# VH-VL binders against Chromatin structure-remodeling complex subunit rsc1 (rsc1), part 24

Target 1, 111 residues: Chromatin structure-remodeling complex subunit rsc1 (rsc1), of Schizosaccharomyces pombe (o74964r206to316)
Amino acid sequence: KPLSSLEARAKVIMRQVRRYRDGSGRQLFAPFERLPDPRMFPEYYQAIEQPMALEVIQKKLSKHRYETIEQFVDDFNLMFDNAKSFNDPSSQVYRDADFLKNYLADVLRLE
Below, E stands for the ipSAE of ESMFold2; O stands for the ipSAE of OpenDDE; V2 stands for 0.75 times the mean of E and O plus 0.25 times the DockQ between their complexes.

## First folded at step 14 (VH-VL; framework fv_lumrotatug)

Design A2 (from X4 with heavy chain G27A; at its last look DockQ between E and O 0.91; V2 from the best seeds 0.85)
Fold by OpenDDE, look of step 14:
Structure A2 (fold): chain C 111 residues (1-111), chain A 118 residues (1-118), chain B 107 residues (1-107)
Amino acid sequence: as target 1 above (111 residues)
Amino acid sequence: QVQLQESGPGLVKPSETLSLTCTVSGASIDSYYIHWLRQPPGKGLEWIGVIYHSGSTDYNPSLKSRVTISKDTSKSQVSLKLSSVTAADTAVYYCARDRWSQGWFDYWGQGTLVTVSS
Amino acid sequence: EIVMTQSPPTLSLSPGERVTLSCRASQSVSSYLVWYQQKPGQAPRLLISGASTRATSIPARFSGSGSGTDYTLTISSLQPEDFAVYYCQQYNSYPYTFGQGTKVEIK
């Protein structure tokens, strides 16, 4: 079954953001692949109103829950914002979230 | 409480492959970023590499050609393989946890000494 | 890689004295700097992250400061249990790298 235009576009954007590596070759997207384990991070679920991760976004995409590409992008931004909200600003994940959020914006501008 | 424990042969012959296992208890290894580090006797620490949730890995460029890190989630184990060892690879080897890509290690194994000798 | 240089290599002091340890990076690490304490036969213990944030259960006498390439670990009043080797580590970029350590020993 062919992908819808929205799905196809979303997957291209997703792939580009996921594949980004910094100058040292480090993949920045790793922390955002899936949600934290609630057993190990109960405080995450106490602090974050709407948990978001790539696995959630992919599931929503496959279930056709996104009507617009903007809604898809909103979830990506939410994912990064959650990371910035939960983590110490001095943490690697905070920095990476901030960078990738900006990177996503750039990817969209260059479409 | 999370615990890490290194295990494996304490003696390896030159040119052979060093194989260690880090057993993580208290939670699934998929909950953490697991790093390998080593410390030659009386010297400082060297970062070897990391395995991510996805199973992807990154290695220290100085060791990349010889290092393989993998994991078995069902066993809650992370493995380190270092091929073509020499005396320079003699060290206490540690696995350590980075809770969620923080950049620092809050839990360490006790370390295991691996001596490379004929 | 970013080279981390600690100084002095060894520091001989008496309990109660103020301790100042230096860690210098070959390039800016943007405060992505960690301090560890290691005692003989033990794994390193996390002291300070993000250059200045004390880890849980770390006494207030430990403090971290610095920015850019220069960082300092301070022990306001050295206690007997503080004699150890201290390492700094940068996590600004891969590979993570450590200083060679500063040994704080009894005078």
Scores: ipSAE 0.861, ipTM 0.940, lowest interface PAE 0.6, mean pLDDT 96
Fold by ESMFold2, look of step 14:
Structure A2 (fold): chain C 111 residues (1-111), chain A 118 residues (1-118), chain B 107 residues (1-107)
Amino acid sequence: as target 1 above (111 residues)
Amino acid sequence: QVQLQESGPGLVKPSETLSLTCTVSGASIDSYYIHWLRQPPGKGLEWIGVIYHSGSTDYNPSLKSRVTISKDTSKSQVSLKLSSVTAADTAVYYCARDRWSQGWFDYWGQGTLVTVSS
Amino acid sequence: EIVMTQSPPTLSLSPGERVTLSCRASQSVSSYLVWYQQKPGQAPRLLISGASTRATSIPARFSGSGSGTDYTLTISSLQPEDFAVYYCQQYNSYPYTFGQGTKVEIK
């Protein structure tokens, strides 16, 4: 099926955020690609009510489950907010989630 | 319970490639970020690089031209290759776990000494 | 790349003494700073993350402080098991870098 303008735009946004590297060349997005393994991270699933990761977002997009771009952005922000809820503020992943949430907002504004 | 164990030849000739394996047990190698580090005898630690659960990597720029980190999920192994070695590459090599991109290593293998000598 | 400098290189002390170890970064690491302990023949052991947060099971006698470029590890009353080499590591940016270590040895 041909992509709607929503789905085409969502894919562009995903690519931009996913491929971000900081000035030291570090990939920031790697921890958000897939859900934590429940066997290795049972405490994550006890603390996080609505798990979210890029793999879930991609599946929803391919199945046309987003009616608006705002729903898509909400899932991205949920993914980053979950990381900030679960992880200590002094952790790299907390900092990266916070940065990428702001970066996403900037990407959306430049339209 | 997670366990990391480094293995490989303890002696490598100059100009050759050193090749090490980190065997991961008690967890999927795709659930954590495995890093390689090294420590020359009597000296401090140097970060070599990381492999992410997706298989992508980031390397220390000082070693990037000579280093490859890869994984084989079916063997539960993460491999390190460092080409064109010299005596300066003599060190204890460690694999270590960053549980979920925290920025620190909460579990380390035992380490394996690699000596580069003719 | 951020250079981490530890001082002093060696401390010779007796059990019961207070120990302070210095770690200085060539640029701010914004408290993205880790302390490890390493005993002979062993891998490093995580002590402190985020400059001041003790890892699980680390005794309260270990504390970390500092900000910007200047960080310290304090052992309030040195125990026999604390004789080791201590390393700091920054995780502000890649490459992750370590200090050269401070050896705390028995007098």
Scores: ipSAE 0.808, ipTM 0.916, lowest interface PAE 0.7, mean pLDDT 92
ESMFold2 (binder alone), look of step 14: mean pLDDT 90; pTM 0.932

Design A3 (from X4 with heavy chain S28P; at its last look DockQ between E and O 0.90; V2 from the best seeds 0.85)
Fold by ESMFold2, look of step 14:
Structure A3 (fold): chain C 111 residues (1-111), chain A 118 residues (1-118), chain B 107 residues (1-107)
Amino acid sequence: as target 1 above (111 residues)
Amino acid sequence: QVQLQESGPGLVKPSETLSLTCTVSGGPIDSYYIHWLRQPPGKGLEWIGVIYHSGSTDYNPSLKSRVTISKDTSKSQVSLKLSSVTAADTAVYYCARDRWSQGWFDYWGQGTLVTVSS
Amino acid sequence: EIVMTQSPPTLSLSPGERVTLSCRASQSVSSYLVWYQQKPGQAPRLLISGASTRATSIPARFSGSGSGTDYTLTISSLQPEDFAVYYCQQYNSYPYTFGQGTKVEIK
C-alpha cells in the first residue's frame, strides 16, 4: 500500500524531533513517547483536557486521521503545550517541551 | 506509597561484574524514570544513568562502556550491571525515582553497600 | 561535565544560628539546581528544587536562592534535626553532578 506524501513528510518530521539529543547526549523526547498512567497520574487527567503523546499521534497517523500536515503539527504542539501546562517551569520536562516546540518549528521551516 | 529497594551481593571480586536489582513497589515501573547513583563511603554522589519508562537509557559517559541498566516489568525490577570492577567502584548504590523527568529524585532506595575486594 | 563545588566543607554551629551554604557550578546551570539533606546511614532527602522551590513537607526555615553559577541554601534558625550533610545537584545537563557536600555539625 502506497505511502501518502503527508504520511511520508510526517514520518520524517517525527523522526527528526524524536531523535534529538542535546550537546550532553541527553535524549529530550523520552517523556513524550507515552501518556502517563491514569492510575498513577490522576492529577494529570484532571488538569489536561486533551492528553496527547507520540503513541496517540502514531496511531492517528496509521489510521489516516490527519487530513493536513498542519493537523499533525497541531497535535505535536499540543503534546508539548500540555507538558508546559502541567509541569513546573523549573522542571527538566518543561524546559525540554519548550525547546522541542521551537525545534519543531525550525524543522518545519527547513523542510 | 512508592518504595524502592536495592538488592544484590555486598562483595564483588575485582574484574568481575557488579549486578544489582531495584525492586519497585506502589506503582508500575513503566510510570517512572528509575536512576542509579552511587556514593563511595564518606564521599559525594555520582549519577550512573537512567532507564526511561520506554526502556531506553542514558548513561554517565565516565561509566558508559561498563554499565548496562535494564528492566523487567513483569517483576517490577530495574537491574544495574557494571563490568570490570575495581576498588574505585566500592560504594553505596542507590536506585531513585524521577517521577516524570523533573530532574530531581523524590524517592530513593535505602542503598546497598558493594565492596570490591579480593 | 559541570563541576559543582560546595563551600565550606564543614560548618560547626549551634541550634538557633542562621546557616548559609554555597554551591558553585563551573558553568551556568540556569537555576536547574537541587538541594538534598543526608543523615548518616540514610538516603538523601529532597529539600529544594529549581534553586528555590521547597519540596513537600520541608519547613519554611529552608530556603534556596541564586542564579547562573552561584547558589545558596539558607537555614534561618538551625534546629537540632538539621545537623546533616547537604548536597547540591545540577540537572541542566548530563551527567547530573553533585557537589562534594557541606557537613553541618553541632559545635
Scores: ipSAE 0.798, ipTM 0.910, lowest interface PAE 0.7, mean pLDDT 91
Fold by OpenDDE, look of step 14:
Structure A3 (fold): chain C 111 residues (1-111), chain A 118 residues (1-118), chain B 107 residues (1-107)
Amino acid sequence: as target 1 above (111 residues)
Amino acid sequence: QVQLQESGPGLVKPSETLSLTCTVSGGPIDSYYIHWLRQPPGKGLEWIGVIYHSGSTDYNPSLKSRVTISKDTSKSQVSLKLSSVTAADTAVYYCARDRWSQGWFDYWGQGTLVTVSS
Amino acid sequence: EIVMTQSPPTLSLSPGERVTLSCRASQSVSSYLVWYQQKPGQAPRLLISGASTRATSIPARFSGSGSGTDYTLTISSLQPEDFAVYYCQQYNSYPYTFGQGTKVEIK
């Protein structure tokens, strides 16, 4: 079954953001692949109103829950914002979330 | 509480492959970033590499050609292989946890000494 | 890679004295700097992250400061249990790198 235009576009954007590596070759997106395990991060679910991760976004995409590409992008931004909200600004994940959020914006601008 | 424990042969011959296992308890291994580090006797620490949630890895460029890190989620184990060892690879090897890509290690194994000798 | 240089290599002090350890990076690490304490036969123990944030259960006498390339670990009043080797580590970029350590020993 062919992908809808929205799905196809979303997957291209997703792939580009996921594949980003910094100058040292480090993959920045790793922390955002899956939701934190509630057993290990109970405080995450206490602090974050709407948990978000790539696996959630992919599931929503496959279930056709996104009507617009903006809604898809909103979830990506939410994912990064959640990481910035939960983690110490001095943490690598905070920095990476901030960077990738900006990177996503750049990717969209260059479409 | 999270616990890490290194295990493997304490003696390896030159040119052979060093193989170690890090057993992680107190939580699912996929929840953590597991790093390998080593410390030659009486010297400082060297970062070897990391394995991510996805199973992807990053290695210290100085060791990249000889290092392989993998994991077995079903066993809650992370493996380190270092090929073509020499005396310079003699060290206490540690696995350590980074909780969620913080950049620092809050839990360490006790370390295991690996001596490379004929 | 970013080279981390600690000084002095060894510091001989008595209990109660103020301790100042230096860690310098070959380039800015933007406060992505960690301090560890290591005692003989033990794994390193996390002390300070993000250059200045004490880890859980770390006594208040330990403090971290600095920015850019220069960082300091301070022990306001050295306790007997504080004699150890201290390492700094940067996590600004891969590969993570450590200083060579400063040994704080009894005078």
Scores: ipSAE 0.874, ipTM 0.945, lowest interface PAE 0.5, mean pLDDT 96
ESMFold2 (binder alone), look of step 14: mean pLDDT 91; pTM 0.932

Design A4 (from X4 with heavy chain S54R; at its last look DockQ between E and O 0.93; V2 from the best seeds 0.83)
Fold by ESMFold2, look of step 14:
Structure A4 (fold): chain C 111 residues (1-111), chain A 118 residues (1-118), chain B 107 residues (1-107)
Amino acid sequence: as target 1 above (111 residues)
Amino acid sequence: QVQLQESGPGLVKPSETLSLTCTVSGGSIDSYYIHWLRQPPGKGLEWIGVIYHRGSTDYNPSLKSRVTISKDTSKSQVSLKLSSVTAADTAVYYCARDRWSQGWFDYWGQGTLVTVSS
Amino acid sequence: EIVMTQSPPTLSLSPGERVTLSCRASQSVSSYLVWYQQKPGQAPRLLISGASTRATSIPARFSGSGSGTDYTLTISSLQPEDFAVYYCQQYNSYPYTFGQGTKVEIK
């Protein structure tokens, strides 16, 4: 069967990371769903060389732009690293990006 | 510049539903995280909940069974509904912006007093 | 839920005095702590985030410190515009919770 396991594995990874709720019931992934609005966040686009968000990752996956699972994972990590680069370490979104990056590593171990 | 403005009836009868609207101007409600909070007269603040830019919500567990937060992007509005109100729900209600999940509120509406009385 | 307790409830002070306000959490909030100022008839105003970082345009006389469960807001020399109620808020976990406030009033 000319079936790539990439799409199946990517779907599982996306769903697991996207649906995460912490012990208080808080959704962590919401700020990563789409790119910041350039009109409202011009400073983001001045500081961040390669903007990345789930909406971009999903589009690349649907267009078969990933040749390996590592390339897919690299975009996920880029998304979290961008948030940590842009935001103050004391912010909730910095903490959530840091946590979700580690959580992604755990999800990959199980897949 | 971003502005938030609460509106709705100032008087609500016990057991009824209070309904408020937060109108956001000078920005996009799809780019920010709009929270609702309340402050009983002369008392401290209570967090009610948040709506995320794609419409999902998280609520204070103490109010979760009675509260609904929703939004209408075409009207630039975020709505709060709190059912089965009592005198304990009398408060100034605020909508507030968390710019990008920072955890704090940098812009607040002016607040609107809702009194629950027969 | 994390209970935030502020002390004292009220302080009566004169301009020029130093004030220290206390905020204690029932569990560690790991410096995920905010201070707001609120004047009568107004919405709260962001002063300090991350326990110690002043918000834009906040004068240097306001400073925050602390860690774990114990946090402090200090106003080094009270100005007439500083008489207000001060609230702490934690953002370590949901629900976000606030202290009951400390009123700083003119003597």
Scores: ipSAE 0.805, ipTM 0.912, lowest interface PAE 0.7, mean pLDDT 91
Fold by OpenDDE, look of step 14:
Structure A4 (fold): chain C 111 residues (1-111), chain A 118 residues (1-118), chain B 107 residues (1-107)
Amino acid sequence: as target 1 above (111 residues)
Amino acid sequence: QVQLQESGPGLVKPSETLSLTCTVSGGSIDSYYIHWLRQPPGKGLEWIGVIYHRGSTDYNPSLKSRVTISKDTSKSQVSLKLSSVTAADTAVYYCARDRWSQGWFDYWGQGTLVTVSS
Amino acid sequence: EIVMTQSPPTLSLSPGERVTLSCRASQSVSSYLVWYQQKPGQAPRLLISGASTRATSIPARFSGSGSGTDYTLTISSLQPEDFAVYYCQQYNSYPYTFGQGTKVEIK
């Protein structure tokens, strides 16, 4: 079954953001690929009202739960905002979330 | 409480492959970033590499050509392979946890000495 | 890679004295700097992250400061259990790199 235009566009955006490596070659997106294990990170689920990760976004996409590309992008932004909310600003993941959020915006502008 | 434990041969011959295993208990190995580091006797620490959630890896460029890090989530184990070893690879090898890409290591294994000698 | 340089290499002191350890990066690490303590036969122990944040259960006598390329670990009053080697590590970029360590020993 061919992908809808929305799905196709979303996948291109995901791939672009996911593949980003910094100047040192470090992967930035890794911590956002899956949700934290509730057993290992109970405090995450206490602090974050709407947990979000790439695996969740991909599932929503495959189930056609996004009606617009904006809704898709909103979940990406939520994912990064959650990371910035939960993690110490001095942490790598906080910095990376902030960067990738801006990077996503740039990717969208360049479409 | 999370615990890490390195295991493997303490003696490796030159040109052979060093193989170590890090067993993680008290938590899911798939929930953490697991790093390998080493420390030659009486010297400082060197970062070897990391394995991420989905199994992707990043390595120290100085060792990239010889290093392979992998994991078996079913066994809660992370493996380190270092090929073509020389005396310079003699060190205490550590696996350490980065909880969620923080950038620092809060839990370490006790370390295991690997001596490269003929 | 970013080169981390610690000074002095060795510091001989008596209990109760103030300790100041220096860590310099070859380029800015933007406060993505960690301090560890290592005692003989043990793995390093996390002391300070983010240049100035004490880890859990680390005594208040330990403090970290600095920015850019220059960072300092301070022990306000050296205790007998504090004699060890201290390492700084940057996590600004890969590869993660460590200083060569400063040994704090008994005078």
Scores: ipSAE 0.800, ipTM 0.925, lowest interface PAE 0.7, mean pLDDT 95
ESMFold2 (binder alone), look of step 14: mean pLDDT 91; pTM 0.937

Design A5 (from X4 with heavy chain S54T; at its last look DockQ between E and O 0.89; V2 from the best seeds 0.88)
Fold by ESMFold2, look of step 15:
Structure A5 (fold): chain C 111 residues (1-111), chain A 118 residues (1-118), chain B 107 residues (1-107)
Amino acid sequence: as target 1 above (111 residues)
Amino acid sequence: QVQLQESGPGLVKPSETLSLTCTVSGGSIDSYYIHWLRQPPGKGLEWIGVIYHTGSTDYNPSLKSRVTISKDTSKSQVSLKLSSVTAADTAVYYCARDRWSQGWFDYWGQGTLVTVSS
Amino acid sequence: EIVMTQSPPTLSLSPGERVTLSCRASQSVSSYLVWYQQKPGQAPRLLISGASTRATSIPARFSGSGSGTDYTLTISSLQPEDFAVYYCQQYNSYPYTFGQGTKVEIK
């Protein structure tokens, strides 16, 4: 199916956030690409009520499950909030989730 | 339980390529970040780089032009290649796990000494 | 690259003594700081993450503190099994960097 204006905008936002590298060249988004394997991370699924990752967001986008850009952004923020809920505040992934949430807001403001 | 084990030749000639393998058992390399580090005899540790659970990599800029980290999921192995070695590359080489981008390493291999000498 | 400097290089102490190890970063690492213990012929062992958070199974005698550029590992009552080399590592930015270690040895 042809790209809707929502789908086109979502893909631009997704690429911008996904490809972010900090000033040291470190990629930040890798932890958010896939859901944790339940066999390796059973405690994640005990603690997190609504798992979310880029792979889920991409699937929902391709199936046209988002009616608004805000719904798409809500899933991104859920993904980052889950990481902050599961991980110690001093972990790299916690701070990266917090940063990327703010970065997403900046990307949306400039669209 | 998760176990990491380095293997490879203990002696490498100058100018050649150092090749090591990290075998991961009791876990999945598609779920973890695997890092390579090294420790010259009697000295501190140096971070070499990481392969993410997705297969993408990041490297120490000081080694980036000579380093390749790759993985073979079917064998549960992560490989390190370091080209054009000199005596300065003599070290104990470790693979280590960052479980999910914590920034620290909770499981380490026992390490393997690689000596670069003619 | 963030240079990590540890002091002192060596401490000679008896069991039961309090030990304090210093780690200084060349720029702020914002408490993205981890401590490891390494015994001869062994890989490093995780002690402290986030400057002050004890890893699981690490005894309460180990504690970490500090902020910005200056960090401290304290062992409140040194035990025979604590004689080792201690390393700090920053994870604020790539490349991850380590101090050169402080050796804690029996007097």
Scores: ipSAE 0.845, ipTM 0.924, lowest interface PAE 0.6, mean pLDDT 92
Fold by OpenDDE, look of step 14:
Structure A5 (fold): chain C 111 residues (1-111), chain A 118 residues (1-118), chain B 107 residues (1-107)
Amino acid sequence: as target 1 above (111 residues)
Amino acid sequence: QVQLQESGPGLVKPSETLSLTCTVSGGSIDSYYIHWLRQPPGKGLEWIGVIYHTGSTDYNPSLKSRVTISKDTSKSQVSLKLSSVTAADTAVYYCARDRWSQGWFDYWGQGTLVTVSS
Amino acid sequence: EIVMTQSPPTLSLSPGERVTLSCRASQSVSSYLVWYQQKPGQAPRLLISGASTRATSIPARFSGSGSGTDYTLTISSLQPEDFAVYYCQQYNSYPYTFGQGTKVEIK
């Protein structure tokens, strides 16, 4: 079954953001692949109102829950914002979230 | 409370492969970033590499060609393999946890000495 | 890789004295700097992360400061249990790298 235009576009964007590596070759996206385990990170779910991760976004995409690409992008931004909200600003994940959020914006601008 | 424990042979012959296991209890390795580090006797610390919660790995370029880190989630174990060892690889080897890509290690194993000798 | 240089290599002091340890990076690490304490026969223990944030259960006498390439770990009043080797580590970029350590020993 062919992908819708939205799905196809979303997958291209996801692939580009996921594949980003910094100058040291480190892949920044790893922390955002899946939701934290509630057993290991109960405080995450206490602090974050709407947990978001790539696995959630992919599921929503496959279920056709996104009507616009903007809604898709909103979830990506939410994912990064959640990381920035939950983590110490001096943490690697905070920095990576901030960077990838900006990177996503750049990817979209260059489409 | 999370605990890490290194295990494996304390003696390895030159040119052979050093194999260690890090057993993590009190938590899920599938949720953490597990790093390997080493410390030659009387010297400082060297970062060897990391395995992400997703299973992806990154290695110190100085060791990349010889290092393999893997994990078995069902056993809550992370493995380190270092091939073609020499005396320079003699060190206390540590596994350590980074909870969620913070950049620092809040829990460490006690370390295990591996001596490379004929 | 980013080279971390600590100074002095050894510091001989008496209890009660103020301790100042230096850590310099070969390039800016943007405060992505962590300090560890290591006692003989033990694994390192997390002291300070993000250049200035004390880890849980770390006494207030420990403090971290600095930015860019220059960082400092301060012990306001050295206690007997503080004699150890202290390491700094950068997590600005892979590979993570450590200083060679500063040994704080009894005078």
Scores: ipSAE 0.908, ipTM 0.955, lowest interface PAE 0.5, mean pLDDT 96
ESMFold2, look of step 14: ipSAE 0.837; ipTM 0.923
ESMFold2 (binder alone), look of step 14: mean pLDDT 91; pTM 0.937
ESMFold2 (binder alone), look of step 15: mean pLDDT 91; pTM 0.938
OpenDDE, look of step 15: ipSAE 0.907; ipTM 0.955

